VHH binders against q9xw16. Designs and how they scored, part 36

Target 1, 132 residues: q9xw16
Amino acid sequence: MSGWNAYIDTMTAAAPSIKRCAIVGAADGSVWARTEADNVFKASEEELKTFVALFNDVTQVPAKGADIEGVHYVVPRTEESLIFGKKENTGFFAVKTKSAVLIAVYEGPNEVAAQVRKAVESMQTYLNNAGY
Key: E = the ipSAE of ESMFold2; O = the ipSAE of OpenDDE; V2 = 0.75 times the mean of E and O plus 0.25 times the DockQ between their complexes.

## First folded at step 3 (VHH)

Design a40 (framework vhh_6fv0_2; at its last look DockQ between E and O 0.05; V2 from the best seeds 0.00; counts 0 for: pae O 3.2 > 2, placed apart)
Fold by ESMFold2-Fast, scan of step 3:
Structure a40 (fold): chain B 132 residues (1-132), chain A 119 residues (1-119)
Amino acid sequence: as target 1 above (132 residues)
Amino acid sequence: QVQLQESGGGLVQPGGSLRLSCAASGFTFDDYYMYWVRQAPEKGLEWVSTISSSGSRTYYKDSVKGRFTVSRDNAKNTLYLQMNSLKPEDAAQYYCAADIYESGYPDYRGQGTQVTVSS
């Protein structure tokens, strides 16, 4: 599959509390698609390369946290293909597929996080089933 | 109604040990990850440790790794934190917490238990 912006649109429609998101290459953090304009995802290439490398061993992440868009997030736990964390009124969910990492940054209290997680995990399932 | 009640805090000298307990009720305890968070006087909440629903996986803040051990007894709906080699920087109000919304950071629920490290 191609036309990655359509999948950004799908995730943001499913969870309106997503403020910024991106789909990046799992091997190198190269951006395949990101939110633009007023919701531009602002992570640098160096930061994304560092971030996707965290999926090589997610069990090491909680001790030190994770950085996205120059913001340091506390990550109290990880799951096999999921890194997620919070910083005050902001949070993120990041999931790894075979070839991609999906990152969604949201804003709001804890109760809105469930919709964001569901949107990101639904897209993860779709992309894995599509061979990505 | 999620209810969490911490106990076991106290005053110890540097290098001492304490065991904290948290009695949980009002939710299916063995379905949830549980957490310890702390707050030093006039500072923000700080995550300390996490334990998976079965107890098979644990995580620790870098500064407590090797000194603190989290555990749980699902039959008793109780969470524990064994704290060894306590340092002055560990002095804080300790809270147990559950992340009911799976937001990536648990809210504290109980009144906490005070840990003071002083010589």
Scores: ipSAE 0.625, ipTM 0.830, lowest interface PAE 1.5, mean pLDDT 89
Fold by ESMFold2, look of step 4:
Structure a40 (fold): chain B 132 residues (1-132), chain A 119 residues (1-119)
Amino acid sequence: as target 1 above (132 residues)
Amino acid sequence: QVQLQESGGGLVQPGGSLRLSCAASGFTFDDYYMYWVRQAPEKGLEWVSTISSSGSRTYYKDSVKGRFTVSRDNAKNTLYLQMNSLKPEDAAQYYCAADIYESGYPDYRGQGTQVTVSS
């Protein structure tokens, strides 16, 4: 429905440096919505299944990092419901809600990355309060 | 004004040990996660280790896990890296950094300290 796509639009509007993003099911990585057209989020089904499983124990992620869209990122730390990834001038933020994982891939400096984090965490809070 | 000053580097034999220190000023040290990163010739910056603001959580790149130990003394605004069983691959300029923007992306400050492993 238009509700999930609207959340994609809300996040990309709140943080224009987001290049691609998606909302995926926390249990299986199924894609509920994603950026399309010129900025298609291209992570494979099997990669997303592996990725969302990282939230089963985030403390073990930094040792090996994480993969999204075939790109390997270092993960210097994690928080209970948040995984950060970095590769050169690009990175991702991923947050878990009750039912979903929100993934945003961005490019830019630290000030821009902080804006991306705020956008995804705001949506995390909204979806959690709505029961998702 | 954030200031970070690394020290404790030097020349060591393979299998040897060094302890690095990072003196911090210009920010509330105990509010932030601290990081060690390193840079070797022909390589980009490489993340090594992270420690939480209280010191209760530590994270290591797989290649140094079990050999390196990060710690901090918040009363002295100082970050440490104990490096044991050093290998030629560990030779690099080591920098400490804080993520004051909460971006998940550490910055380094200051000149760093050189670790050289013989041979």
Scores: ipSAE 0.370, ipTM 0.719, lowest interface PAE 2.8, mean pLDDT 88
Fold by OpenDDE, look of step 4:
Structure a40 (fold): chain B 132 residues (1-132), chain A 119 residues (1-119)
Amino acid sequence: as target 1 above (132 residues)
Amino acid sequence: QVQLQESGGGLVQPGGSLRLSCAASGFTFDDYYMYWVRQAPEKGLEWVSTISSSGSRTYYKDSVKGRFTVSRDNAKNTLYLQMNSLKPEDAAQYYCAADIYESGYPDYRGQGTQVTVSS
């Protein structure tokens, strides 16, 4: 297990509603770590390259939505380093660090979103302080 | 019923300061992230700042970093935005909103308060 896999475990432990999670390079979408086994994060390299590029201009994302693992999500709004989406009882949070994008796909009622956001933002803060 | 009421806007010269307030009611204020957005004429809504439920985390649009400060008083159900070193490009109608993920953006916002920056 790589060091990055430990961060995946930390996020999934902090928010049980997270079903799949990935840490990817902000520049190219390369996968550094992801959930595996029964909850494999399945986004392709091409899809991730496209996804991370959304952070170059987040203002346009709500008009277009975002695709993760072949699923199209509505994006209600964005922030400079945050893209989140919703589809029925599922959603995702994606946050950008200095060099990475953290992606968490969750399932459950809307109320669980707060815990998912807290998990990925905590990791975002930790990684930023560590220089990543 | 969720209610948000912004105040504190006005006319200032470039380099001036304003302090916006947002009075919230009809929901558990301290459970939610809050954010400020603004809309200039013939432009769409633009995100400005976000603050976590406890106030421990704050986020800013790059163009306002170092000039704007978001804060909250959960005992008073009030959100604030201190705006310093105002620029003409900051002129807009400013709205506060509750960050409720089950709702569409921006379902919960007030009538807004106008900020004008002119010499």
Scores: ipSAE 0.089, ipTM 0.514, lowest interface PAE 3.2, mean pLDDT 90
ESMFold2 (binder alone), look of step 4: mean pLDDT 84; pTM 0.845

Design a41 (framework vhh_6fv0_2)
Fold by ESMFold2-Fast, scan of step 3:
Structure a41 (fold): chain B 132 residues (1-132), chain A 119 residues (1-119)
Amino acid sequence: as target 1 above (132 residues)
Amino acid sequence: QVQLQESGGGLVQPGGSLRLSCAASGFTFDDYYMYWVRQAPEKGLEWVSYISSSGSYTYYKDSVKGRFTVSRDNAKNTLYLQMNSLKPEDAAQYYCAADIYESGYPDYRGQGTQVTVSS
């Protein structure tokens, strides 16, 4: 088993509103770890490859949106290392580190979204400090 | 019907402080993220700080971290921005804005209050 699953477990315990999440390679979208079983993160290899390539120029993303798990999300704005989106009662936050992209899909109201964002950004900081 | 009314702007010297207020009416204030957004002359709008609907979570642009503090009083339908250690680059028209989805594209925005920083 990958040691990366421990980070998935830590993040989902800290923000229970995260329904599904994954840590993927920034270069190719390869899955390093993801939520499993009833909460399995279901993005295809091709979808993840396309998604991580969005971080090459995040300024283009609001015009087109982003697809995760076959769901098209409206991306209202981006930041240098952050893409986030909303669709009805669901949303996602994705952050890029030096070598990884962390993706968290959540469900719930705005305060839940804020907690998920904080959890994802905290993990981004941790991974960057660890050299990832 | 929806109204956002900013106040508290003025002229201050570098290193000084100002406290901005935004009085809200015509919508359910405690359902909305609230933003402080600014625009310097001949520049675009930029967000400065925002706060969750409950007030439990606050966010700041890196250039204002440690100097600005956002807060809200849901019983009074009022948003605040405490600005300390003001710099000339903070001079701008400051607007409050309401955003139900934390999207960065607010549903409502006020008319603004002017902040001038000069010696």
Scores: ipSAE 0.000, ipTM 0.118, lowest interface PAE 12.4, mean pLDDT 83

Design a42 (framework vhh_6fv0_2)
Fold by ESMFold2-Fast, scan of step 3:
Structure a42 (fold): chain B 132 residues (1-132), chain A 119 residues (1-119)
Amino acid sequence: as target 1 above (132 residues)
Amino acid sequence: QVQLQESGGGLVQPGGSLRLSCAASGFTFDDYYMYWVRQAPEKGLEWVSDISSSGSYTYYKDSVKGRFTVSRDNAKNTLYLQMNSLKPEDAAQYYCAADIYESGYPDYRGQGTQVTVSS
């Protein structure tokens, strides 16, 4: 029901290791679009609200980690508008735009992370330029 | 090929101090975040600390904040971990590691150096 699904499709086509992803509101974590069916992004409304609030001060995230879809990730470091982490064969990249947060959960070894990061950061740039 | 060699581990009493060093070669050391990770008996590998390429940003596991200090000397391709007020829970094999693929967890680690805390 959302035109935002086209951006989900673009990211997953660019990095096939992405298993689940979502675009959510930066202010409240409200879901604008997410993967569905066999690839359902399963985060609760409460979890997403907590997660997007982490972007208020990303430097505090490594001490506590982050929770996505009920999975606790160790986040050893952050960068400006970027939170990422890995747990065994599962990892994530989350980036903040002007009004959105993009979250991509991937599966695979560390070597695939660069492709996932590039896909998410490319979409971040596109949405910022589009005023989102 | 990334090569990492740790040293400085040993046996200390609770409350003691150790300084770990890691000599790095085979990559552009000053381009990458460097990590300290540890593995205690019967536990998985756990993140302890990391430091940005320039040394401007440092991060720590909550239980070691205020006791451990990570630093680096890019001219010498060396990573350090100053460990103060050591507790029995800190006893582990300590590894330095590099996150070459930027996945949030390090890709390459050295052979490690053993830290034992005993009274």
Scores: ipSAE 0.380, ipTM 0.686, lowest interface PAE 2.6, mean pLDDT 86

Design a43 (framework vhh_6fv0_2)
Fold by ESMFold2-Fast, scan of step 3:
Structure a43 (fold): chain B 132 residues (1-132), chain A 119 residues (1-119)
Amino acid sequence: as target 1 above (132 residues)
Amino acid sequence: QVQLQESGGGLVQPGGSLRLSCAASGFTFDDYYMYWVRQAPEKGLEWVSEISSSGSYTYYKDSVKGRFTVSRDNAKNTLYLQMNSLKPEDAAQYYCAADIYESGYPDYRGQGTQVTVSS
């Protein structure tokens, strides 16, 4: 596969613990690329639109939590362009670039979470430098 | 205003057992992952165990698997660590922690409880 799918492949190669991920438009939550088939990222268009709007003021997110793929995650804190959360054995990291939001869902302990965070932050840096 | 208070440490001989407790307040305890971390004298912080918000998922450092059991009582806002077959290498200050999702080490924790293992 081509285009934005190559960035999905890069993230999942860097952190094989990523179960599902997507790259969506920061303005509207439109899907640019996502994992498919047996590991399909299945958030609705309405959910993604709501989710990317959280980046307009990340300081409000810990009080409300965040919903991804119909799962409500506790968000313990946020950083300027980073929202993350944990729910049972699953968690996510989402980072905002100039024009995109990268979302990665994983399963496992905090050590796995650290690997996933590193992968999405590396891609965030790359895309920002490329003007996205 | 998160407050974490550990207790239950002490001195035991190798092969002995201790049960640590952590009383939590100031946050919705049953929404958060909880962690046990330890620090031996002149060593860095070391992750020991994690438990999910419901208690259904637990994870352990390889060297403590089969010997330590983490659990929680959400009605009492309390985290536990049952330590069996203690070894001299387990001697450390033990801390409970929350909000360590990135690095495996806490960016905030309780005051700790001392565990000493010697003959």
Scores: ipSAE 0.254, ipTM 0.626, lowest interface PAE 3.8, mean pLDDT 86

Design a44 (framework vhh_6fv0_2)
Fold by ESMFold2-Fast, scan of step 3:
Parts: C-alpha cells; structure tokens; sequence
Structure a44 (fold): chain B 132 residues (1-132), chain A 119 residues (1-119)
C-alpha cells in the first residue's frame, strides 16, 4: 500500500541486518507494504493469513513453530504481541499492533537480533500511538 | 563469564524418569529466560523447553509435551527438567542454555549431560 513503504524503509535503515520485511493487516494478513526488488518478501496471502492468526493465541506457537516464506522456524518462546523464531543463521521478529502485524526476517548471529527486535518494537509503538 | 553445568543424566529403561539440573553462574540468573536443548547422535540441536525469568511461563516442544516439566529455583541459580515416561527417541545429550541477547534462541550452552534410554 502507497505510503506504508516509508515505514519499511525506516525499519531497514534502523537495522541493516533485516533482509526482508512486511507490514500486513492483523485481521487477514493482507500486505500493506513489503520490501521489493532484490529483497522481495515472498510470503503468499494464504500463508500470511495463517501467520497473523497465530497472534490469537501466542502460547500455542512455541509447540508448533511458525512458517514464513515457506520456511519453518522454531519458536522457543513468545511474548504478548511478539512472536520470534530462529532457523540456522536466519531469524524473524513479528509484532502485532491494533490493526497490523510487522514481520522482519534477518540473517546473522544472535548478537544482531537485539537491534532487529528494537527496530520492530519501535515501529510497533509508533503505529499503536498513531492508532494502527 | 557465563557458566552452565548440567547433571542428572544416566541410563533408564523406556517409561522411566530422570531429573536434570543445571547450575548457573556468572550472570544474573533471575533476569534471563532459560532453555533446555538436546542433540541426539547423528542429529542436529532440538529445542526442548523454555522457562521465563520468573518461572511463570513455560513452553515445550510437541515431542515432550505432557511428559517433561521445566522449573527453576532462582534462589539457588538452578534450572531443572523433570522427564517422565521416557522414550527411546529422548536419548540425547541435554544442554541448558541462556538467552543473553533476548533473541528467543540460546546464546550460551553448558557442557551437557547424557541421557540414554534402552533396555
């Protein structure tokens, strides 16, 4: 969606280890904005609908894991409105706002995870305060 | 420096029980989520269980749900894993681990304790 790409740019500038990211509708997983071109976020609408539904009961997620872009991630824990996972040298952080879910896929050692998480949580706070 | 020392492993028959312990030092134990992970011969690392810093939230892999219970004693800087109804597929080297980067994945692992399940 026009205009939402500015928030994608803000997140990737704040955490360069983010390889791909998207902002999707919390109710249906519809894509509002995503990284494009060489870093295109490739999840289908069906996969995203399934993914955002995980936020209806995050306590069930660690037992099953989560799928993003056809990749199955181990999710050893969740927090309220936060799902994060790891697979080898890749990982993701996903946060829910009132109306949106932000997903950031990163690559690198766990030392960079904190920067990626901070970028995603900062945007979550901004969007919640803006009424999203 | 973070140090984690596991104990309590051993040989049990299928259906048996073991309680693993992990003694932690070198960090503020009660500030961190703790994990149990395992590695069977010829296989990769598998996450088993997670416990929150307070002990109020616990999570388990589907393969161990209902059989294993994770707990912690913050006064003793010790993590536990109670394993009941052990199966041959539970045989592995078990490690405790700490999430120092809050990444949701363990950054430090101990040296491990071996669990063997056979008759």
Amino acid sequence: as target 1 above (132 residues)
Amino acid sequence: QVQLQESGGGLVQPGGSLRLSCAASGFTFDDYYMYWVRQAPEKGLEWVSTISSSGSYTYYADSVKGRFTVSRDNAKNTLYLQMNSLKPEDAAQYYCAADIYESGYPDYRGQGTQVTVSS
Scores: ipSAE 0.295, ipTM 0.648, lowest interface PAE 3.3, mean pLDDT 87

Design a45 (framework vhh_6fv0_2)
Fold by ESMFold2-Fast, scan of step 3:
Structure a45 (fold): chain B 132 residues (1-132), chain A 119 residues (1-119)
Amino acid sequence: as target 1 above (132 residues)
Amino acid sequence: QVQLQESGGGLVQPGGSLRLSCAASGFTFDDYYMYWVRQAPEKGLEWVSTISSSGSYTWYKDSVKGRFTVSRDNAKNTLYLQMNSLKPEDAAQYYCAADIYESGYPDYRGQGTQVTVSS
């Protein structure tokens, strides 16, 4: 019984433009919590394992982009512990904590993206301070 | 007001070189990530390169890596793109762009400068 769904709810309440999101293990991409039903986060365990491994060297990501839910995203830059990408009117932000990776997929313009980034980074800070 | 003005485009033969410049004004240039994006006729906008506010970190689209070099001169509020070994696929309108909303993706760009690659 995972209490991790409460953090999914917190992020989606803070940024309603988040369409799908997940919290996964940083070491292996194992799903701790994700959006379900009408907003199910569809990434496979194998795709997530590949995705979290990108955090081993984020500087290599922009050249090739990143794949989430079978969608290829352009990644114009990365920061320490942050990968984000854009494809047309959809995008994502992914942040790494001590033991987790938070992934949020959104739809909307750059102003909306800024709100999503803030929500994800706020949760990253909270989880790091909580020892995760 | 934010203003970006590109220059340096032109016609070159395949294998040639061009250096694009972008003069920025109306914002604190050295606080922002800057980008080069391009658009070929009847194609969508395509990201080409990114440079950090200090110039210490650069990123490139895979197809231009090793051929293009982005740089900046913060004292002159100017962004550059050195383009070597130009290919026909590089022909496009080139825009410099800024991440004004700090979302990590460029949201403001100039009027652009045209690059044509032809024999």
Scores: ipSAE 0.453, ipTM 0.752, lowest interface PAE 2.2, mean pLDDT 87

Design a46 (framework vhh_7pa5_2; at its last look DockQ between E and O 0.08; V2 from the best seeds 0.00; counts 0 for: pae O 2.9 > 2, placed apart)
Fold by ESMFold2, look of step 4:
Structure a46 (fold): chain B 132 residues (1-132), chain A 119 residues (1-119)
Amino acid sequence: as target 1 above (132 residues)
Amino acid sequence: QVQLVESGGGMVQPGGSLRLSCAASGFTFDDYYMYWVRRAPGKGPEWVSTISSSGSYTYYADSVKGRFTISRDNAKNTLYLQMNSLKPEDTALYYCAADIYESGYPDYWGQGTQVTVSS
């Protein structure tokens, strides 16, 4: 995951409330990079394959929510390339680029969540502009 | 100062209908996604429905899809929830809510309006 791990570091530095994050292939959910060590992103290959497929029609996601790392999140809203997840004081943002899905799991109130969203969307823009 | 005021709750028989309204003030209503959330007795909040700022996109929890319709009138700064085919399970305090921080989940709630579905 050499090379892609720098993007993980960039996102976690920009929004310290990100507890775990990953960059996965949009087609198959394969892990290109993730947080490691004491903050290992633990989603299974099968879960990630199911998760990235949600971007095939994000409008269907709110009805049933989404699962990441074995945790079920309510998804009250989506945008074309963005899925919001919430469970109590934790949540996730997932954004799709041309080739990848960026997933950031955070803890904190809505004010903190907005900062996490901005960090993830900035990386989405960067990767899209770079052709990924 | 954000203010959301719900109305239109009441008691209705199973299979009946109600229309909830929410008058919004203190923010530019047209710029924000709006939400309905409900809280049944003894339970935590349950997301019900979301509508985009323009009204062109709507989202529903599986439990209400096909029975409830969210809408908005941006000229009147008003959010609506049309509830049809009501069931006893729909009994709850219904909140109008807004996502002011744009986090994707509502962060401001009204006082709620009670909906009771029983004979």
Scores: ipSAE 0.370, ipTM 0.716, lowest interface PAE 2.8, mean pLDDT 90
Fold by ESMFold2-Fast, scan of step 3:
Structure a46 (fold): chain B 132 residues (1-132), chain A 119 residues (1-119)
Amino acid sequence: as target 1 above (132 residues)
Amino acid sequence: QVQLVESGGGMVQPGGSLRLSCAASGFTFDDYYMYWVRRAPGKGPEWVSTISSSGSYTYYADSVKGRFTISRDNAKNTLYLQMNSLKPEDTALYYCAADIYESGYPDYWGQGTQVTVSS
């Protein structure tokens, strides 16, 4: 078990609406940790490599959207190191640190999004301060 | 109590132009990103364009990029969509929308204004 699984646990405990999440390498999308079993994060290596490359220029993302676990999301806006979107009852927040990309997929109405975003951004801050 | 009221729709021929307006009230308009979303007959909603709270950042769906321009006037609490080089595929109800919960897709929509592009 890698130490990175502890960060997955921290995010899911902070925002119970998170259904699946992963921490992947920013350079290549390699999985460092992910949710497993009933909450398995299903994205392929190829999909993750494509997804992390979106952070090279987040301003291009809204025009085309983003794909996570074979689901195409409309992304109406991005922020400097944040890509997020919602499709009906399923949404996601993805943030980039120096070395990693954190992806959290959640289920629930729009009202739960703020808690999920806070959990993901808190982890982003922590990892950046830790040099990741 | 968010209220969004669209206007400016109508019938135009292909290649024509229309300017849509949205009057916003019931929230601090200057603090929110604003959106245009459309729904064509028999289809689900399609996101069209986004503008940041200050107007400094704008985003467009590939289908409208280069033809549509989103803008806002915060002093008037008004959102605009300038639509040029209109195509039959642009025929839809156009909704002004806000993302109050910041979920990444707008959650409060107006009643819509009809745009029909036909020859």
Scores: ipSAE 0.655, ipTM 0.823, lowest interface PAE 1.2, mean pLDDT 89
Fold by OpenDDE, look of step 4:
Structure a46 (fold): chain B 132 residues (1-132), chain A 119 residues (1-119)
Amino acid sequence: as target 1 above (132 residues)
Amino acid sequence: QVQLVESGGGMVQPGGSLRLSCAASGFTFDDYYMYWVRRAPGKGPEWVSTISSSGSYTYYADSVKGRFTISRDNAKNTLYLQMNSLKPEDTALYYCAADIYESGYPDYWGQGTQVTVSS
């Protein structure tokens, strides 16, 4: 297991409602690590390239939403390094670090969404401090 | 202009029922999760119930499960809360709110409607 896989495990352990998770390069959307097996993260390279590019201008994202794994999410609002979306009882949190984008797709009520956000943002902080 | 206007509150005896409504305007109602939140005097806000954009999923606080039912009519841009078997501890100002689910912070709040349960 790569070091990046360990970070996937850390996030999924911290938030059990995370169904799928990935760490990708902020520059090109290349996959550094992702959940596998029954919970494989299925976003294509092309999709991820498009997704990470959203961070170049997050202000435009709410108007058009965001696509992950072929699913379209409504994006209510964005922050400088945070894009989150919703679709019924599912959603995603995506945060940008110095060199990576962390993506967590989750399922559950509001309470679990808060836990997912905390898990992803905690990892964001950790990786930023580590220089990534 | 975004508006959320609650109605249907009032005073009832324990065991009674009320039906709250929340009329929404100025935003795309059917894209938003809707919440009921209540605040009793001297206490912080308490989450009561959530309904998904289409209404397919509903969630309740343990304190109201089995007694309260959240619903919505997207054609009418209206959120509802059927409250049965009311208890004195349900006494509070009841707010409807939009888009709390994913962010943890609501985009929009109503002004609230008072519910008082007393003998």
Scores: ipSAE 0.037, ipTM 0.465, lowest interface PAE 2.9, mean pLDDT 91
ESMFold2 (binder alone), look of step 4: mean pLDDT 89; pTM 0.896

Design a5 (framework vhh_6fv0_2)
Fold by ESMFold2-Fast, scan of step 3:
Structure a5 (fold): chain B 132 residues (1-132), chain A 119 residues (1-119)
Amino acid sequence: as target 1 above (132 residues)
Amino acid sequence: QVQLQESGGGLVQPGGSLRLSCAASGFTFDDYYMYWVRQAPEKGLEWVSTISSSGSYTYYKDSVKGRFTVSRDNAKNTLYLQMNSLKPEDAAQYYCAADIYEPGYPDYRGQGTQVTVSS
């Protein structure tokens, strides 16, 4: 895989519990890379544009929740540059870098969620250090 | 083990008020964020409100802002939701949840408490 797809591969290798993920532009939600084929990340262009705009003020997100792939997630709280959501046994982590937003959808209990969070935060650190 | 027991639901007319309570045990209540979640018949689960461990920060679903107030009494290990100006769209089973483990997975325990809004 070339370019940004290599980072998708790195994250899914580090956290096999990631079911689907994507790297999108922080300014407009444009897809830079995403999982494909049997685990395709299927969020619409309109949904991603709306989602990345949430990072303009993460403190307002718990009031509305967040939609990813047509699924509405409860967002119990946010952290600076981090939005995470839960819906039953599924969830997501989204982290913002200087120019990108990483989104990872997973399925499983809190232990699985912790592994996925670690993987996306590690990638966030790497990309920020690389100037992204 | 974490236990959460909701109460205070009932039948109320539009414009009426109810106060929900959630009694918590099995964890250090004042160390954790708490939230209220509801599920209406034939609809998905939706978040209603969150309150920080100290009670200093509160967050609300847009449709309930100005009508609902979340609060907590850490000395009594109890979470509250004061619901005013109730609308038919607020009718749902209400659950309380605790953010016991990072990264913040709500534990929906108990049967919840039923809120019905009807004339």
Scores: ipSAE 0.005, ipTM 0.214, lowest interface PAE 10.6, mean pLDDT 82

Design a6 (framework vhh_6fv0_2)
Fold by ESMFold2-Fast, scan of step 3:
Structure a6 (fold): chain B 132 residues (1-132), chain A 119 residues (1-119)
Amino acid sequence: as target 1 above (132 residues)
Amino acid sequence: QVQLQESGGGLVQPGGSLRLSCAASGFTFDDYYMYWVRQAPEKGLEWVSTISSSGSYTYYKDSVKGRFTVSRDNAKNTLYLQMNSLKPEDAAQYYCAADIYEFGYPDYRGQGTQVTVSS
């Protein structure tokens, strides 16, 4: 039903190490699309609202870390429109566009993180150019 | 070949101070974020502090804020950690680390320098 599911499929095809991902509204964390079934992205509405608000001042994130799907991630640094973190063999990349936040959770060694980052940043560029 | 060499650890009393140094070679030091991480006996690796490539942005674990200061001298390819008001819980092997692949987590780590805090 949602046309946004096509972007989820594009990201997961580009980086197979993405285990779960979602596209949410930047203003309120409302889910526009997410992985489902065996790979369902399980963040609550309250958690997502809290998470997207982190983009209002990313410089505050490293001191506290970030929570996604009930998992607390260490965030050693942030960039203007990018929050990323690690916990043992799992990690995430989250990027903000004009109106959306893309969140991708992955599992695997550090070399797969580079592929995930490229996939998420490519989609960020595409959506910004499309006016989202 | 990335190499990181820590020094400056030692034994101090609670409330004391230490200044750790990390000499970096084998990469363009001033292009990368650098980290301090630590590991206490029988515990996992714990992130302590981050400094941006220019030194303009610094981040700290909540429990060390106000007590630790990270800095760097890009002309000398050296990273520093000034540790003040040391507590017994700060006793650990301290490592400097580099984020060469830009994952937001350290890729390379030195051999470490030991910090002990006597009762």
Scores: ipSAE 0.314, ipTM 0.653, lowest interface PAE 3.0, mean pLDDT 86

